VH-VL binders against b9lsn4. Designs and how they scored, part 2

Target 1, 153 residues: b9lsn4
Amino acid sequence: MTRVVAQGTFDLLHPGHVHYLEDAATYGDELHAIVARRTNVTHKPAPILCAEQRRDMVAALTAVDEAHLGHPEDVFVPIQRLDPDVIVLGFDQHHDEADIAAALAERGIDCRVERASGRDPRYEDELLSSGDIVDRILKQRGSDCDGAREGQR

## First folded at step 4 (VH-VL)

Design s1 (framework fv_ofatumumab)
Fold by ESMFold2-Fast, scan of step 4:
Structure s1 (fold): chain C 153 residues (1-153), chain A 123 residues (1-123), chain B 107 residues (1-107)
Amino acid sequence: as target 1 above (153 residues)
Amino acid sequence: EVQLVESGGGLVQPGRSLRLSCAASGFTFKDYAMHWVRQAPGKGLEWVSTISWNSGTIGYADSVKGRFTISRDNAKKSLYLQMNSLRAEDTALYYCAKDEGYKSSWYYGMDVWGQGTTVTVSS
Amino acid sequence: EIVLTQSPATLSLSPGERATLSCRASQSVYSYLAWYQQKPGQAPRLLIYDASNRATGIPARFSGSGSGTDFTLTISSLEPEDFAVYYCQQRSNFPYTFGQGTRLEIK
């Protein structure tokens, strides 16, 4: 039985997330996803949705056997608990496989590190990032506080 | 309404067996881990057993290991605790509880509890 | 097994005061710690899970903090309904264990 781990924030699910998880699942018999808490996210804006909701959405995906919340201070604690055979990095993640493998080995976690394939848009209007979705919302729904008033139903 | 209802408790002689049941309603039973927790009269909480949503992970307290068996029937939305070789020390109110974690074997916390069923082991 | 020790055993306070309850583990449980409230004759109620996540329907005055071996449950301003027994529980390793409880009583 081969256990695979995928990691991410998974805010505002989009086809890029689904592709990543489906590709990760091909590396083994069961796929576990680790969903980052707000405190784990320092490389980009804080996620819009709470961690529990993001976990539940990921857990509902066919490719995912189980989804778990990350540890607030140490991203390797859930990985050590799962003791995976393979960790699959996202296509766009700025992490070297060898560096991740070395960090895992230093913590007594000896597993293979792989990288998922990228996904080209299937449609002209397909959004493959949470940032692009937020940008689209801001452009189409606006942030004009002068145009929106309570009582103006 | 999310609800858990325990049944099967009663007065039983030492060395005998009892089977506790827990009927679930108001949530998707098959997607959550389930727990048995007991409380002796006037005492604190003691975890007894846990079963994951897919029955792939099962744990027991040391005091009951080898005597109690937890099981679930997802089609019937029911959790069970088969209690063999009962001892006076097993006397307690037995609670059935649902885990907060959706499709997770990590058991985050028990967010829904039944009112319990009383087991008294006495001669 | 991992032993959870709660302190104080009994805490006597008045409504409006701040309550701070401690739970210490015999070895690291990371953040895998939950807090429960139990009133006489009632089933326990989940307050906090994963050390700091407030359960659904739990008032904002309840908060949890800590990681590793030291955990705290804080009630910022006690309401009359908060006088109860509080238990911590770990899920780091089987067997899962509860603390012995802290009784919060009216002074």
Scores: ipSAE 0.439, ipTM 0.813, lowest interface PAE 3.3, mean pLDDT 90

Design s10 (framework fv_ofatumumab)
Fold by ESMFold2-Fast, scan of step 4:
Structure s10 (fold): chain C 153 residues (1-153), chain A 123 residues (1-123), chain B 107 residues (1-107)
Amino acid sequence: as target 1 above (153 residues)
Amino acid sequence: EVQLVESGGGLVQPGRSLRLSCAASGFTFKDYAMHWVRQAPGKGLEWVSTISWNSGTIGYADSVKGRFTISRDNAKKSLYLQMNSLRAEDTALYYCAKDMGYKGSWYYGMDVWGQGTTVTVSS
Amino acid sequence: EIVLTQSPATLSLSPGERATLSCRASQSVSSFLAWYQQKPGQAPRLLIYDASNRATGIPARFSGSGSGTDFTLTISSLEPEDFAVYYCQQRSNFPYTFGQGTRLEIK
């Protein structure tokens, strides 16, 4: 059995996440997703939803056999425990396949690193980014960030 | 109401077999990892076995490995522990427990426990 | 097998006092540690999971801390119903293991 691992933050699930996981699943018999904790996310804004909720949403997707929380101190610990044959990176993730492969080898993990295919919007208004969804919410439903009205104000 | 009910315990002689069952109700059984934990009279807790929601991952305590087999029937909402080659040291109250995590839950804790079923192995 | 050692084996305190229970692992379990309470004649009850997260319905006086090999369960102000046996459990590696327990008894 070929075990595949996909990794991500998966905040505010969108069709891009679904495409990534479906594409990752094609690399093997069993797909495991690792969902990053807030402490694992340093290169972009912190996720809106808590890690457990993001994991549960990912676990519910048909393409995903099991979903796991990332390790707060060492991102490679869940990967070592799962002992995957393939890790599939997201299409637009900034990690270099060679750098990830080197890190895995240093940890004694015998694993191939692949990259998922990209996905174009199917229609003009389709959102494929959590950031775009947040921006849409702020524009249409956002409150005044300068202050709240209370009592006399 | 979320509930786990163990059955199948009893008095057995060394070397014989016994099968424990655990009936689940009040939650979506197929989505959670399940555990067997035992407690010998007057002693502490000892983890026996774990099975993931889809039976893809199974683990055993070293003391029971090769003798016990954990299994589940998601359609019947039941967990089983087949105990072969029983020894006096297997005498304990056997608890069925649900993991709190939804799918891939072995990273979490056991949030629901049954009342236990007593297994006594003696000649 | 990862061995969990709990200390003290027995802790004698009065209601209203602070209880601090320790659990040490023979090797790192990261944050994959849970705490359970067991009262006489009852099944165990999950208190803390993933080292510091309080389980649903658990009173705020219970808190967990630590990572790696050193973990602590703190009860800020003991209530009469808190006198019980407390177990830590690691889920980092198979086989999963429990500590031997700390008995919290009335002084």
Scores: ipSAE 0.006, ipTM 0.566, lowest interface PAE 12.0, mean pLDDT 85

Design s11 (framework fv_ofatumumab)
Fold by ESMFold2-Fast, scan of step 4:
Structure s11 (fold): chain C 153 residues (1-153), chain A 123 residues (1-123), chain B 107 residues (1-107)
Amino acid sequence: as target 1 above (153 residues)
Amino acid sequence: EVQLVESGGGLVQPGRSLRLSCAASGFTFKDYAMHWVRQAPGKGLEWVSTISWNSGTIGYADSVKGRFTISRDNAKKSLYLQMNSLRAEDTALYYCAKDMGYKSKWYYGMDVWGQGTTVTVSS
Amino acid sequence: EIVLTQSPATLSLSPGERATLSCRASQSVSSYLAWYQQKPGQAPRLLIYEASNRATGIPARFSGSGSGTDFTLTISSLEPEDFAVYYCQQRSNFPYTFGQGTRLEIK
C-alpha cells in the first residue's frame, strides 16, 4: 500500500488545486494533504481563510483521503508522522525534487519526491490562482480604499 | 449514550497472542480516529497505537512496533488490537479511546474512554 | 521519541488553593499537547486539548497555557474532586507520548 502526501496552502480553492490533488492521487493507494497554517506561508500574502476551514474544504474533495494541518514551526513534522512513500510537489512549486529528497532523508524519512503535471485553462477567463481570484474580487466588489494584509499572531 | 466497551483480556503465557476488541456505540464510529492506551499496575499511561477514521494512518509505540496490529471494522463499529509475541512488560489495563476530532482532526485528544480490559502476561 | 517531563511529581495543596502543574517537552510540540485527569479506579478524562482549549464539560477553573516545549495546567481554586493524577500528552509526532504524571494530593 502506497501512501502519497501533497501539501499546499489551498486558499480559495480553484481548478489548479483540484488538478494537483487528482494528479497526486495517481501516485499511490491513498492521498493525504497537508494544509499550511498562516505561520508556514512566507513567500506570498497570508491566506484569506483560516487553516481549519481550508483543511475541511480539502478534506471534502474526492481525491483526498485525509487532510491535516501543518505544524507552525516545522513543515516536516506532519510528514514524519504520516511516513509517506511519495511526496508530490505542485507543478509551480519552486522546490528542487533532489533538495526535498535530501531533507527528508536527513530526517529519516524514506520517501520518493515527484512533481505533479501542470494544467492549462480549459476556457477563457478560468482562474487558476487564489491571487487572481482575490484581485478579481477587489476590482469588482471592493471599495476604492486601500486595504492592508493582516498577519497571524 | 456514548460508550466504548473493551473485551478479550485475560491471563496469557509469554510468547503467545491475544486479540482485544472494543465495541463502540452512541456516536458515528466511522468518522473518528481510535486509540489504544495501556497502564501497567501502579504506573502511568502509555500510548500503544492509533488508527485514523479510514485506516489510512496508523501509528505504534516503539515498544510494540512489529508485534501489535491495530485494525477497525467501521461496519461493525469495532476496534481491534492483535497482540503477538507477548512479554511480561505488556501486562497492563488496556483502554480503548475515541479521538475528539472529526475525521482528519485526530491530533487533538481522547474524549471518550472505555473501562479497560486487563491483560496479564505470566507463567 | 519526544519525552515529556512533568513537575512536580507530587503537589500537596488544600481546597481553595491554586494549583500550577508543568509539562516540558524534549523538543517542540508546538500546540499539540493535551491534559488528562485520572482518579483511582477510573479511566482518564480529557481536560485540555491543543494546549489551551478546554474540553466540553470541563469546569472553568481548569486552564491550559504554553507552546513549544513549556506547558502549564492551572486549576484556579481547587475543589475536593480535583485531587487526582494529571497527565500531559504530546500529539505532534508518532510515537505519541505521555508525561509520567503529577499526583495532586490533599496537604
Scores: ipSAE 0.006, ipTM 0.549, lowest interface PAE 12.4, mean pLDDT 86

Design s12 (framework fv_ofatumumab)
Fold by ESMFold2-Fast, scan of step 4:
Structure s12 (fold): chain C 153 residues (1-153), chain A 123 residues (1-123), chain B 107 residues (1-107)
Amino acid sequence: as target 1 above (153 residues)
Amino acid sequence: EVQLVESGGGLVQPGRSLRLSCAASGFTFKDYAMHWVRQAPGKGLEWVSTISWNSGTIGYADSVKGRFTISRDNAKKSLYLQMNSLRAEDTALYYCAKDMGYKSHWYYGMDVWGQGTTVTVSS
Amino acid sequence: EIVLTQSPATLSLSPGERATLSCRASQSVSSYLAWYQQKPGQAPRLLIYGASNRATGIPARFSGSGSGTDFTLTISSLEPEDFAVYYCQQRSNFPYTFGQGTRLEIK
């Protein structure tokens, strides 16, 4: 049977995450999700929620058979342990399929690398990123929207 | 306290089947991955199989794949190993072991072990 | 599958001495390596997980180190109760594999 791995940060869940995991699940019989720790997040703001909570939320989704935490020093360790047949990247993840495939091959992992389809908003006010949700909260709750240099605190 | 008790071992002829059971107590069984590990007389440890807390992840040693089936009943707090097409090389003491990691964190180590049940496959 | 090779096969030492046990993997297991102790007639006992973390109740004289392919279990000053067989296990990939064991015996 075919084992699929999906991975991401999954901070504040939104329909884009659900779409990604549902699409990933279509590639096989079992879907496992790997949830990044704060130390794995390099080029964007740190997640608001702790890794364990994000993992538990992902694990509760219908499409997901099991959810795992990433390794703090080596993102490929959970992948090696799971020995997947397919890894499905998110539609807008900044990873090149060939680069990921090469890294997996170097580690003796023989699996395909696929990319999930994108998802357009289904209604006017649908938010499809955790960053957009955070921005909406800050704007509407309005505590410190000015920089220290620009505004009043 | 926390304990695992294996049962179901015995003497069987090659080609026959045997079902091992492991009864858990003293911890929340449904939240932990479980493992079967065997040891042939005078030999080292050999991992046989793993099943995650929700049965979503299952793995087998190459030597038993296709012949053995691991399963669990969380309501009964029991782990099982169905052993089909037994061979002389399957003769061993079979241990039931609990993973130390909660739910999906089953990559640490085996912190609780039973005393084992003996399986002898001989004509 | 990943093969783990332990060395030496047998180590003869006296109480009070330092024991150094090696475990070498045929390919990288990162830090997903555990160490177990087994005494005759008993089930194994978890000593170290994640290459370097002592399990609950394990005395401070036991320590683990290494990453990737080369791992070491050190017992800083042997007690009589430490003479046993020691196994390493990788948990990086299915199938999980154990080393063949190192037997620690009294000189």
Scores: ipSAE 0.000, ipTM 0.524, lowest interface PAE 14.1, mean pLDDT 85

Design s13 (framework fv_ofatumumab)
Fold by ESMFold2-Fast, scan of step 4:
Order: sequence, then structure tokens, then C-alpha cells
Structure s13 (fold): chain C 153 residues (1-153), chain A 123 residues (1-123), chain B 107 residues (1-107)
Amino acid sequence: as target 1 above (153 residues)
Amino acid sequence: EVQLVESGGGLVQPGRSLRLSCAASGFTFKDYAMHWVRQAPGKGLEWVSTISWNSGTIGYADSVKGRFTISRDNAKKSLYLQMNSLRAEDTALYYCAKDMGYKSGWYYGMDVWGQGTTVTVSS
Amino acid sequence: EIVLTQSPATLSLSPGERATLSCRASQSVSSYLAWYQQKPGQAPRLLIYDASDRATGIPARFSGSGSGTDFTLTISSLEPEDFAVYYCQQRSNFPYTFGQGTRLEIK
């Protein structure tokens, strides 16, 4: 059986996440998702929702067979445990396929690295990023959004 | 209200069989892994068996392998433990427990427990 | 099989004191360790999962730490209801195993 791993933060679930996971599922027989903890996110603002809630939302998706929390200090621990045949990167993820393949090989994981396809909005006003959702919330429901607020925690 | 209710325990002679049942209510039974854990009188907890939400993964304690069989009926919201070739050392209170992990085979922790059913194996 | 050794076997303290309970694994369990509380005549209660994550409804005074082979459960200020037996449990490999327990008793 071909085991596929997808990995992401999945902060505020949107159709882009669903497309990524559906595309990832086509690469094998079972799809496992690894959901990053806040401590795993170093390249963008911290996620709004806790890791357990993000994991549970991902686990509920039809394309996902199982969803797992990332390891707080070592992102490769869950990957080694799953021992996947394929890892599918998101369309917008900046990781180099060759670099990831090399890191996996060094850990003794024989795994192919692929990249999911992107997709276009299906209708006007469809939001395909967590950042766009946050921006809309702040514009419609926020007040006193200034530098002082941004400096808080 | 989330509940697990065990039944089927009793006094039985060595070499005989018992089938334990666990009836679940108040949660979506089919989406969670289930466990059997036992506790001998005055002793600590001993894990007996685990079954994943889809029955794809099953594990047993070494002391019961080949003698006990865990199974589930998701439509009936019931968990079972078929205990064959019972020994005096199987005497314990048997707990049914739900895993907290939604649709996960990694078994994060047992968040809901029944009251247990007593199994006494003696001649 | 992985053996979990808990220490001390018995810890005698007063309400308001800090309790520190240890669990040591015979081989690495990464962070795949849970803590349970059991009172006489009752089923166990999940306190901590994945070494440090507090289960729903568990008071903030309970905390877990550690990884690999050395784990600690801390109760920052004991309440009367906290006097019970505490067990650690690993899910790293089948067969899953529990420690022998630490009994926390009133001094």
C-alpha cells in the first residue's frame, strides 16, 4: 500500500487546503496529514487556532485518512514514524523538492517528493488563503487596528 | 452525556471463556479508537488491547496474545473482548476506554472510561 | 517491551505544596506519553497527553514535561482532591505499557 504524507499549518481551513489534500490523496492509497504546532511555524505569523483544533478539522476531511500533530522540536519524527512512500508539498510551499528528498534519505526514509497543483477561484469572493480570511475579519469586525495592537504579544 | 458501560464479567474456572461487552453512548463511536485496560486487585493498570476506529490497527499485550480477541461493531456502538483459555492471572477489573484522538491510529490518550466489569478466574 | 518506572513509589505532602512525579522509560518514547490520575474505587482520569498537553477540563496546576526517556508530572499547588495514584503510559510501540504508579498521600 502506498502511503502519502501532506504537511501544513492549516490555520483557518479554506478551499485551497481542501484542493491540496485532495490532490495529495491521488498519489497513493492512503493519505496522512501532519499538522504543524505553533512551535513549528517560524516563517510566518503564528496560527490563530490551536494545533489540536486544526488537526481535528483536517481529520474530518474526506480525502484524509488520518491527521497527526507535528513534533514540537523535530518535524521529521512523525515522518519517520509514518515511513511514507510519497510526500506531497503544497503548491505555494517554498521548500525545494531536492532538499527535502536529501533530508529524508539522510534519515533512512525512502520517499518520493511531489508537489500539488494549484487551482483558481471558482467564484467571485472565494478566499483561498488564511491570510485573506484574517484580513476580511479585521476589515469587517476589527477596530483600533494600529501599531500598538500589532506590538501586543 | 458521554458514557461507556462494560458487561459480561463474572466468576469462571481456569481454561474457560468469557466475552466482555462495552456499550457506548453520547459520542460518535465509529470515529474513535477503543481500548481495554485491566487492573488486578490492589495492583496497577495493565493495557490489554487496542482497536483503531476503522479496525485497521489492533494491538495486544504479550500476556494475552493468542487468547484474547478485540472487536467492535460500529453500527451497534459496541466494543468486545473475547477471552479464551482464561488463567488465574487474568483476574482483574476490566475497563473499556475511549481514545481522545478523532479518526487517528496514534492513540493520544484515554479520555473516557467505563466503571469496569470484574472477572475472577479461580477453581 | 518498553518498561516505565515511576518514582517515588509514595509521596507524602500537604495541601498547598508542589508535587513532582517522575516516569522513566527503558527506551525512548519520544513525546508519546500520557499521565492519568486514579482515586480509590474510580476509573482513571486522563490528565496529560503527548508529554505536555493538558487534557480538556484539567486544572492549570497540572503540567507535564520531558521527552525521550525522562518525564515529569508537576502539580504546582496541591488541592485536597489531588491525593490519588498517578500513572504514566506510553504509546510509542505495541505493546503499550503503564508505569507501576506513584501514590500521592496526605502527610
Scores: ipSAE 0.093, ipTM 0.728, lowest interface PAE 6.2, mean pLDDT 89

Design s14 (framework fv_ofatumumab)
Fold by ESMFold2-Fast, scan of step 4:
Structure s14 (fold): chain C 153 residues (1-153), chain A 123 residues (1-123), chain B 107 residues (1-107)
Amino acid sequence: as target 1 above (153 residues)
Amino acid sequence: EVQLVESGGGLVQPGRSLRLSCAASGFTFKDYAMHWVRQAPGKGLEWVSTISWNSGTIGYADSVKGRFTISRDNAKKSLYLQMNSLRAEDTALYYCAKDMGYKSNWYYGMDVWGQGTTVTVSS
Amino acid sequence: EIVLTQSPATLSLSPGERATLSCRASQSVSSYLAWYQQKPGQAPRLLIYDASKRATGIPARFSGSGSGTDFTLTISSLEPEDFAVYYCQQRSNFPYTFGQGTRLEIK
C-alpha cells in the first residue's frame, strides 16, 4: 500500500483545496491529510475556523482516507508516525521540495516529495482563496469602523 | 441513542484465551477509531489497544503486545479483543470506547464508553 | 513509554471551593492531553480534550490548561456531583497512557 500525505491549513474550504487533495490522491492508494493548527500558521492571516472543524471538513472529502491535526511544536511528528511513501505539497505552498526532503532525511523518514498542480477558475465568480472569500464577505456583509471616533463631530 | 455494549468476559484460568466483543449502535461505527481500556479492581485506568476507523493504524500497551489482538468488523458494527496467554494481572473490567475524532486516529478523546465486561484470570 | 504523574493523589475540599489538579508528563505530549471524570461504578466521562477544550455538555466551571509536560485541570466552584476520581491521558505516542488518578473527596 502506497501512503500519501498532504498538508495545509484548509480554512474556508474552496475548490482549490479539493483540487489539491484529489491530485495528491493520485500518487498512491491511501491519502492522509494533515491540517495545521492556528499556532502553526505564520506566513498568512490566522485561520477563521478552528482546527477541528477544518479537519472534519477535509475528512469528509471523497479523496481523503484520513485527516489528522498537526503537532503544535513539530510539524514532522504526524508525518513520522504515518511513515508515508510520498508527501505532496500544495501548488502555492511556500515550502521548497529540497528543504522538506532534507528535513525528512534528517529525521530518518524515507519518502518522496512532490508538488500538486494548480488550476484555473472554472467559472467567473469561483473563489480559490480563503483570503478572497473573506474579502468578499467584508465587502458585501461587513462593516468596519476604523477611526470612527476621528470622523465624529 | 449512541451506545456500546461489551460481552465475552468471564472467569478463565491462567494461560487460556478469551475473546471480547463490543456492539455499537446509534452512530456511524465505520467512521471512528475504537479503543479498549481496562481497570483492575480498585485501581486506575489502563489503555489496552486502539484501532483506527479503517484498521490501518493499530496500537497496543506494552503489557499486552504479542498476546492480545484488536480487530473490527465495520459491516457488523463490532469491535473485538482476542486475549491469549492470559495472566492474573489481566484481571480487570474491560471497557470499549469510541474516539470522538471523525475519520481520524490518535486525536481528541474517548467520548462514548460501554458499561464494561469483567475478566477474571484465576486458578 | 510516557509516564503521567498526577498530584495530589487525594484532594479534600468543600462544595464552592476551587479545585486545581496537576498532571505532569515524563516527556512532551504537546497538547495531546485529555481529562476524564469517573464516579464509583460508572464508566469514565470525557471532560477536556486537546489540553484545554471542553467536551460537549461539560459545564463551564471545568477548564484545562497547559502544554508540553505540565497540565492543569481547574474546577472553579465545586458542585456536589464533582467529587469523583479524575484521570489525565496522553495520546501523543503509542502506547497511550493514563495518570494514576486524583481523588477529589468531600471534606
Scores: ipSAE 0.000, ipTM 0.559, lowest interface PAE 12.6, mean pLDDT 86

Design s15 (framework fv_ofatumumab)
Fold by ESMFold2-Fast, scan of step 4:
Parts: sequence; structure tokens; C-alpha cells
Structure s15 (fold): chain C 153 residues (1-153), chain A 123 residues (1-123), chain B 107 residues (1-107)
Amino acid sequence: as target 1 above (153 residues)
Amino acid sequence: EVQLVESGGGLVQPGRSLRLSCAASGFTFKDYAMHWVRQAPGKGLEWVSTISWNSGTIGYADSVKGRFTISRDNAKKSLYLQMNSLRAEDTALYYCAKDMGYKSDWYYGMDVWGQGTTVTVSS
Amino acid sequence: EIVLTQSPATLSLSPGERATLSCRASQSVSSYLAWYQQKPGQAPRLLIYDASTRATGIPARFSGSGSGTDFTLTISSLEPEDFAVYYCQQRSNFPYTFGQGTRLEIK
């Protein structure tokens, strides 16, 4: 049995996430997804939705056999416990396959590092990133003064 | 030292509600997932529900989904099962069980069990 | 839901003999399978998790094996206290399910 791990933030689920997970699943018999906690996100804005909700949405996808939350202090703890044969990186993730492989080897984890294929929009208005969705919300809905008032408490 | 004590069971009529409690002691309750498992008289074990250490992940057996609600109060070191719309087939001994995984989303196995509380649903 | 089928339903053996209990899943559960022992009037006791890892305090005579859909619990040399009902349980995905149990009886 070949075990595959995919990892991401998965904030505001979109077709790009579905494509990534479906592509990752083709590398083996069993796909596990690791969903990053807020503490695991260091070089981009924090996700809008809580980690548990993002995990539950990912777990509901047909391609995913099991979804896990990342460890608050050490992103490699779930990977070490799963002991995968393959880790599949997202198409636009800025991690070098060699850098990830080196980090895994340092922890005694022997697995292949692959990268998922990219996906083009299927129609003019298809959004394939959480950032694009947030931008669309801000442009169309703007700041809601009533909602902001409640959130300030 | 390490204990789980269930309470709240009893005789109840079909269609009514009952709330089970489980009091934990001797371990750091807030760090472990908790489970409810039931066993009908003379029958096997049936998993009912699971709640993660932080209440972020909850699962239910198909037979109880929409009727039962699992919850926990980490400050009170207590687990609960709110049972609504009870049916005769819900008659069972209800066990509270601790998962062995520490602050984990992976539910490894139930290493600590209470003695159970009996729920009988009949007219 | 994933159905776990245990066989045999009842196994009659004497102390000192080897016991082999089977658990089959209706679809793959990878290695996410646990084994429990239950004695009359008592709560279940965790024996094995992740198909083959012994829980803390469980004697070496208990061993688990298998992956995917076919799993085995082996007791290498039965002690009198081992006569009980044994259940397998999968945690591959919700809803979690137990097998119907194998009753191990003393001859």
C-alpha cells in the first residue's frame, strides 16, 4: 500500500484545491491531507477560517481518505507519524522539492517528494485561489459598518 | 487514579430526551479526544460519537446523527451526550472512553473506559 | 459505512494453545484498526492499535497483523484470563465501526 501526503492551508475551498488533492491521490493507494494551523502560516496572511473547519471540508472530499491538523509547533510531526511513501507539493508552493526532501531526511523520514500539476481556469470567472476570493469579497461587499461594530467588541 | 465515571442513565419513554455525563479524573482531560460507545444487552460494541480534544472535530454513527449531540467542558473535565428523540433501539449500556492520542487529530484507540451508565427506552 | 466481519463467531480452545482471530473490512482501512478484549461485566480493554502495535501493559503473547482489508489477532499461548470476547474496530474514517465480536471459550 502506497501512502500519499498532501499539505496546505485550504482556506476557502476552491477548484484549485480539489484539483491538487485529486492529482495527489493518483500517486498512491491512500491520500492523507494535512491542514495547516494558523501557527504554521508564517509568510502569508492568516487564514480566514479556523483550522478545524478547513480540515472538515477537506475530509469531505472524495479524493481524501483522511484529513489531519498540523502540529502547532512542528509541521513534521504529522508527516513523521504517517510515514508516507510520497509527499505531493502544490503546483505554486514555493518550497523546493530538494529542500523538503532534505528536511525529511534530517528527521529520518524516507519518502519521495513530488509536485502536483497546475490547472488553468475552465471559464472566464473561475477563481483558483483563496486570495482571489478574498479580493472579490472586498471589492463587491466592501467593509460592512454593522459587522465591523460587532467585531470590535 | 485515572478514572471516567458516567451518569445520567435511566428508564425513559420513546420520543423523550436524556443527557449523559462523564466525569474525568487523574489525567489532563483537555488534551485527549473522547468517545461514546454503547452496547445493547447481550450484543456487541457500537461506536456512537467522538469529539476531539478542542471540540474542533466531531463524528456520529449514522443511527444517531441528527438526534444525539456530543459536547465537552474542558474546565469541568466533563463529557456529555445529549440524546433526543430516543428510540427502543437506543437501549444500551453507554460507555465513556478516552482516546490514547495526546493532542492528536488521529484517534488511535480507546485506552481508558468508564463502567458505563444504562439507558432503557421503553413504554 | 465500513463493515467489519469477524470470524469465527466462537472459538473453543484450551490454555496453552494458539488462538488466531480474523477481522475483514468491506473496504480498505489501511492500518487504522484496533483490537479490544471484553470480559463479562467489564468495560473493554485496548490490546492493539494501528493493526500491530501493542497498547501499554499488554502481554507479548498478543500480536496483531494485517493491512487493508484482512487483519489477524494472534494469542501465542492462551492463559486462563484470555478467555473473553474480542472486537476489532476501524478508525479509517467516520463513522467508526466495530466488528460483531469473536467469543473465545475455554474447553
Scores: ipSAE 0.000, ipTM 0.501, lowest interface PAE 13.2, mean pLDDT 85

Design s2 (framework fv_ofatumumab)
Fold by ESMFold2-Fast, scan of step 4:
Structure s2 (fold): chain C 153 residues (1-153), chain A 123 residues (1-123), chain B 107 residues (1-107)
Amino acid sequence: as target 1 above (153 residues)
Amino acid sequence: EVQLVESGGGLVQPGRSLRLSCAASGFTFKDYAMHWVRQAPGKGLEWVSTISWNSGTIGYADSVKGRFTISRDNAKKSLYLQMNSLRAEDTALYYCAKDYGYKSSWYYGMDVWGQGTTVTVSS
Amino acid sequence: EIVLTQSPATLSLSPGERATLSCRASQSVNSYLAWYQQKPGQAPRLLIYDASNRATGIPARFSGSGSGTDFTLTISSLEPEDFAVYYCQQRSNFPYTFGQGTRLEIK
């Protein structure tokens, strides 16, 4: 049996996340996802949704056998516990496969590192990132009052 | 109403067998790991066994390994504990408990408990 | 098996005071530790899971901290209903184990 691990923040689920997890699942018999806690996200905007909700949403996806919360201090702890055969990185993740493989080897984890394929938008208005979804919300539902109150003169 | 109801406890002689049942209602039973935990009179909690949502992961306390078997029937929303070769030290109140973690083979914590069923092993 | 040792065995305090309960593991359990409250004649109640996460409906005065081998449950200002027995439990390795409990009693 081949155990695969996928990792991410998975804040606002979008088709890019679904594609990543479906592609990751093709690398083995059992897919486990690790969902980052807020403490693992220190140099970018904090996720909108709490870690437990993000984990439960990922766990509900058909491609995912199980989803687990990351360790607040050491991202390799759940990876060591799972003892995977393959770790699949997301298409647009800026991690070098060789660097991740070296870090795993230093921790005694015998695992290969692969990268998921990307996908093109299916239609013009498809949003494939959490950041794009947040931007759309702020643009359409934000509190900019300059235009909204024009008719009150 | 989320509820667990244990049954099957009683007085039994050493060396005999007993089967405990736990009936679940008010939640999607098939999506949660289930646990058996016991408490001897006047003593603390002792974990007995865990079974994952899909029965793929099962664990036992060292004191019961080889004698007890945990199982579940997701269609009947029921959890079972088959207890063989019972000993006086198995005397306890046996709780059925639901895991907090949705669709996970890792134990997060037991958020829903039954009232317990008493097992007394005595000659 | 991983042994969890709770201290003190009994803690005598008054309502309004801060309670600090300790749980130490014989080897690392990472953050895979839960805390429970049990009152006489009742089933246990989950307070904290994964060392620091409050379970649904648990008051903010309860908090958990720690990782590895040293864990703490803190009750910032005791209410009368908080006097009970508290247990820690680990899920790092089978067999899963509980501590022996700390009894919190009114001084």
Scores: ipSAE 0.344, ipTM 0.775, lowest interface PAE 3.5, mean pLDDT 89

Design s29 (framework fv_ofatumumab)
Fold by ESMFold2-Fast, scan of step 4:
Structure s29 (fold): chain C 153 residues (1-153), chain A 123 residues (1-123), chain B 107 residues (1-107)
Amino acid sequence: as target 1 above (153 residues)
Amino acid sequence: EVQLVESGGGLVQPGRSLRLSCAASGFTFKDYAMHWVRQAPGKGLEWVSTISWNSGTIGYADSVKGRFTISRDNAKKSLYLQMNSLRAEDTALYYCAKDEGYKSSWYYGMDVWGQGTTVTVSS
Amino acid sequence: EIVLTQSPATLSLSPGERATLSCRASQSVSSYLAWYQQKPGQAPRLLIYGASNRATGIPARFSGSGSGTDFTLTISSLEPEDFAVYYCQQRSNFPYTFGQGTRLEIK
């Protein structure tokens, strides 16, 4: 049994997340996903949805055998517990495969690091990032929602 | 006795194809990653390709990507290298090698090597 | 691709002397570094894996050290059979790559 680990924030699921997890699943027999807690996310906006809800949504995907919450202070704790054969990084993740492999080896985890394939939008207006979805919401709903709430004319 | 025996090398014209085979014995073939490594006459070692124990992970050197295909048959305890569109630069002794690590391709090293099979690409 | 540069290209020493062979990577490979010995007309022999672990059957005089981009193979006291070509290999990323080799020859 080859055990694969994928990890990410998975806020506001979009086809890019589904593609990543489906691609990751092809690397082995069993796919486990690690869902980052809000405290694990730095240098980008905090996720909109709470970690438990994001985990539950990821767990519902056909490609995923089990979804786990990340450790608040040490991203490697769930990885050490799962003892995977392969870790698959997302296409857009700003992690160097060599740096991740080095960190795993230093912790005694003998695991290969792979990167998932990316894909282009399949049609105009397909959104493949949570940031793009948030931007669309703000553009189309920001001002109107405030007016409705306040009972403005 | 743990051993690897390569075969299928020979003389071939540029643009043609060859298929190399490697027969394994003395260890549980299905549990180990396997590799092809080549060495041109009087030159150093060049990694060609790796295939994991279950064929789930495959890698190629940039010089052979798109032309060579690695495969394995765990029931027959054999490793293969299909070489298409051969070039003079592919002339080398081709080694089959076993990974030391149980179901691992990365951390360890190549602990068992065959004696190699010679591929000469010339007109 | 990660380039491995070995130095010196040739090292001339006598039996009983200490040999120190270097391997430098163009980017970090952490501990995913192996060393091999090759004698004329023979297949390579694994010496060290994981930067510092001796392979089965390898004499204690062989040791590996290093981290990140700089690695060293040391032979504490050369025996006649140690005069050979030595290669480092990184295994952190595809494509795997070998250094160009260091030839250890008799003075």
Scores: ipSAE 0.009, ipTM 0.514, lowest interface PAE 13.2, mean pLDDT 86

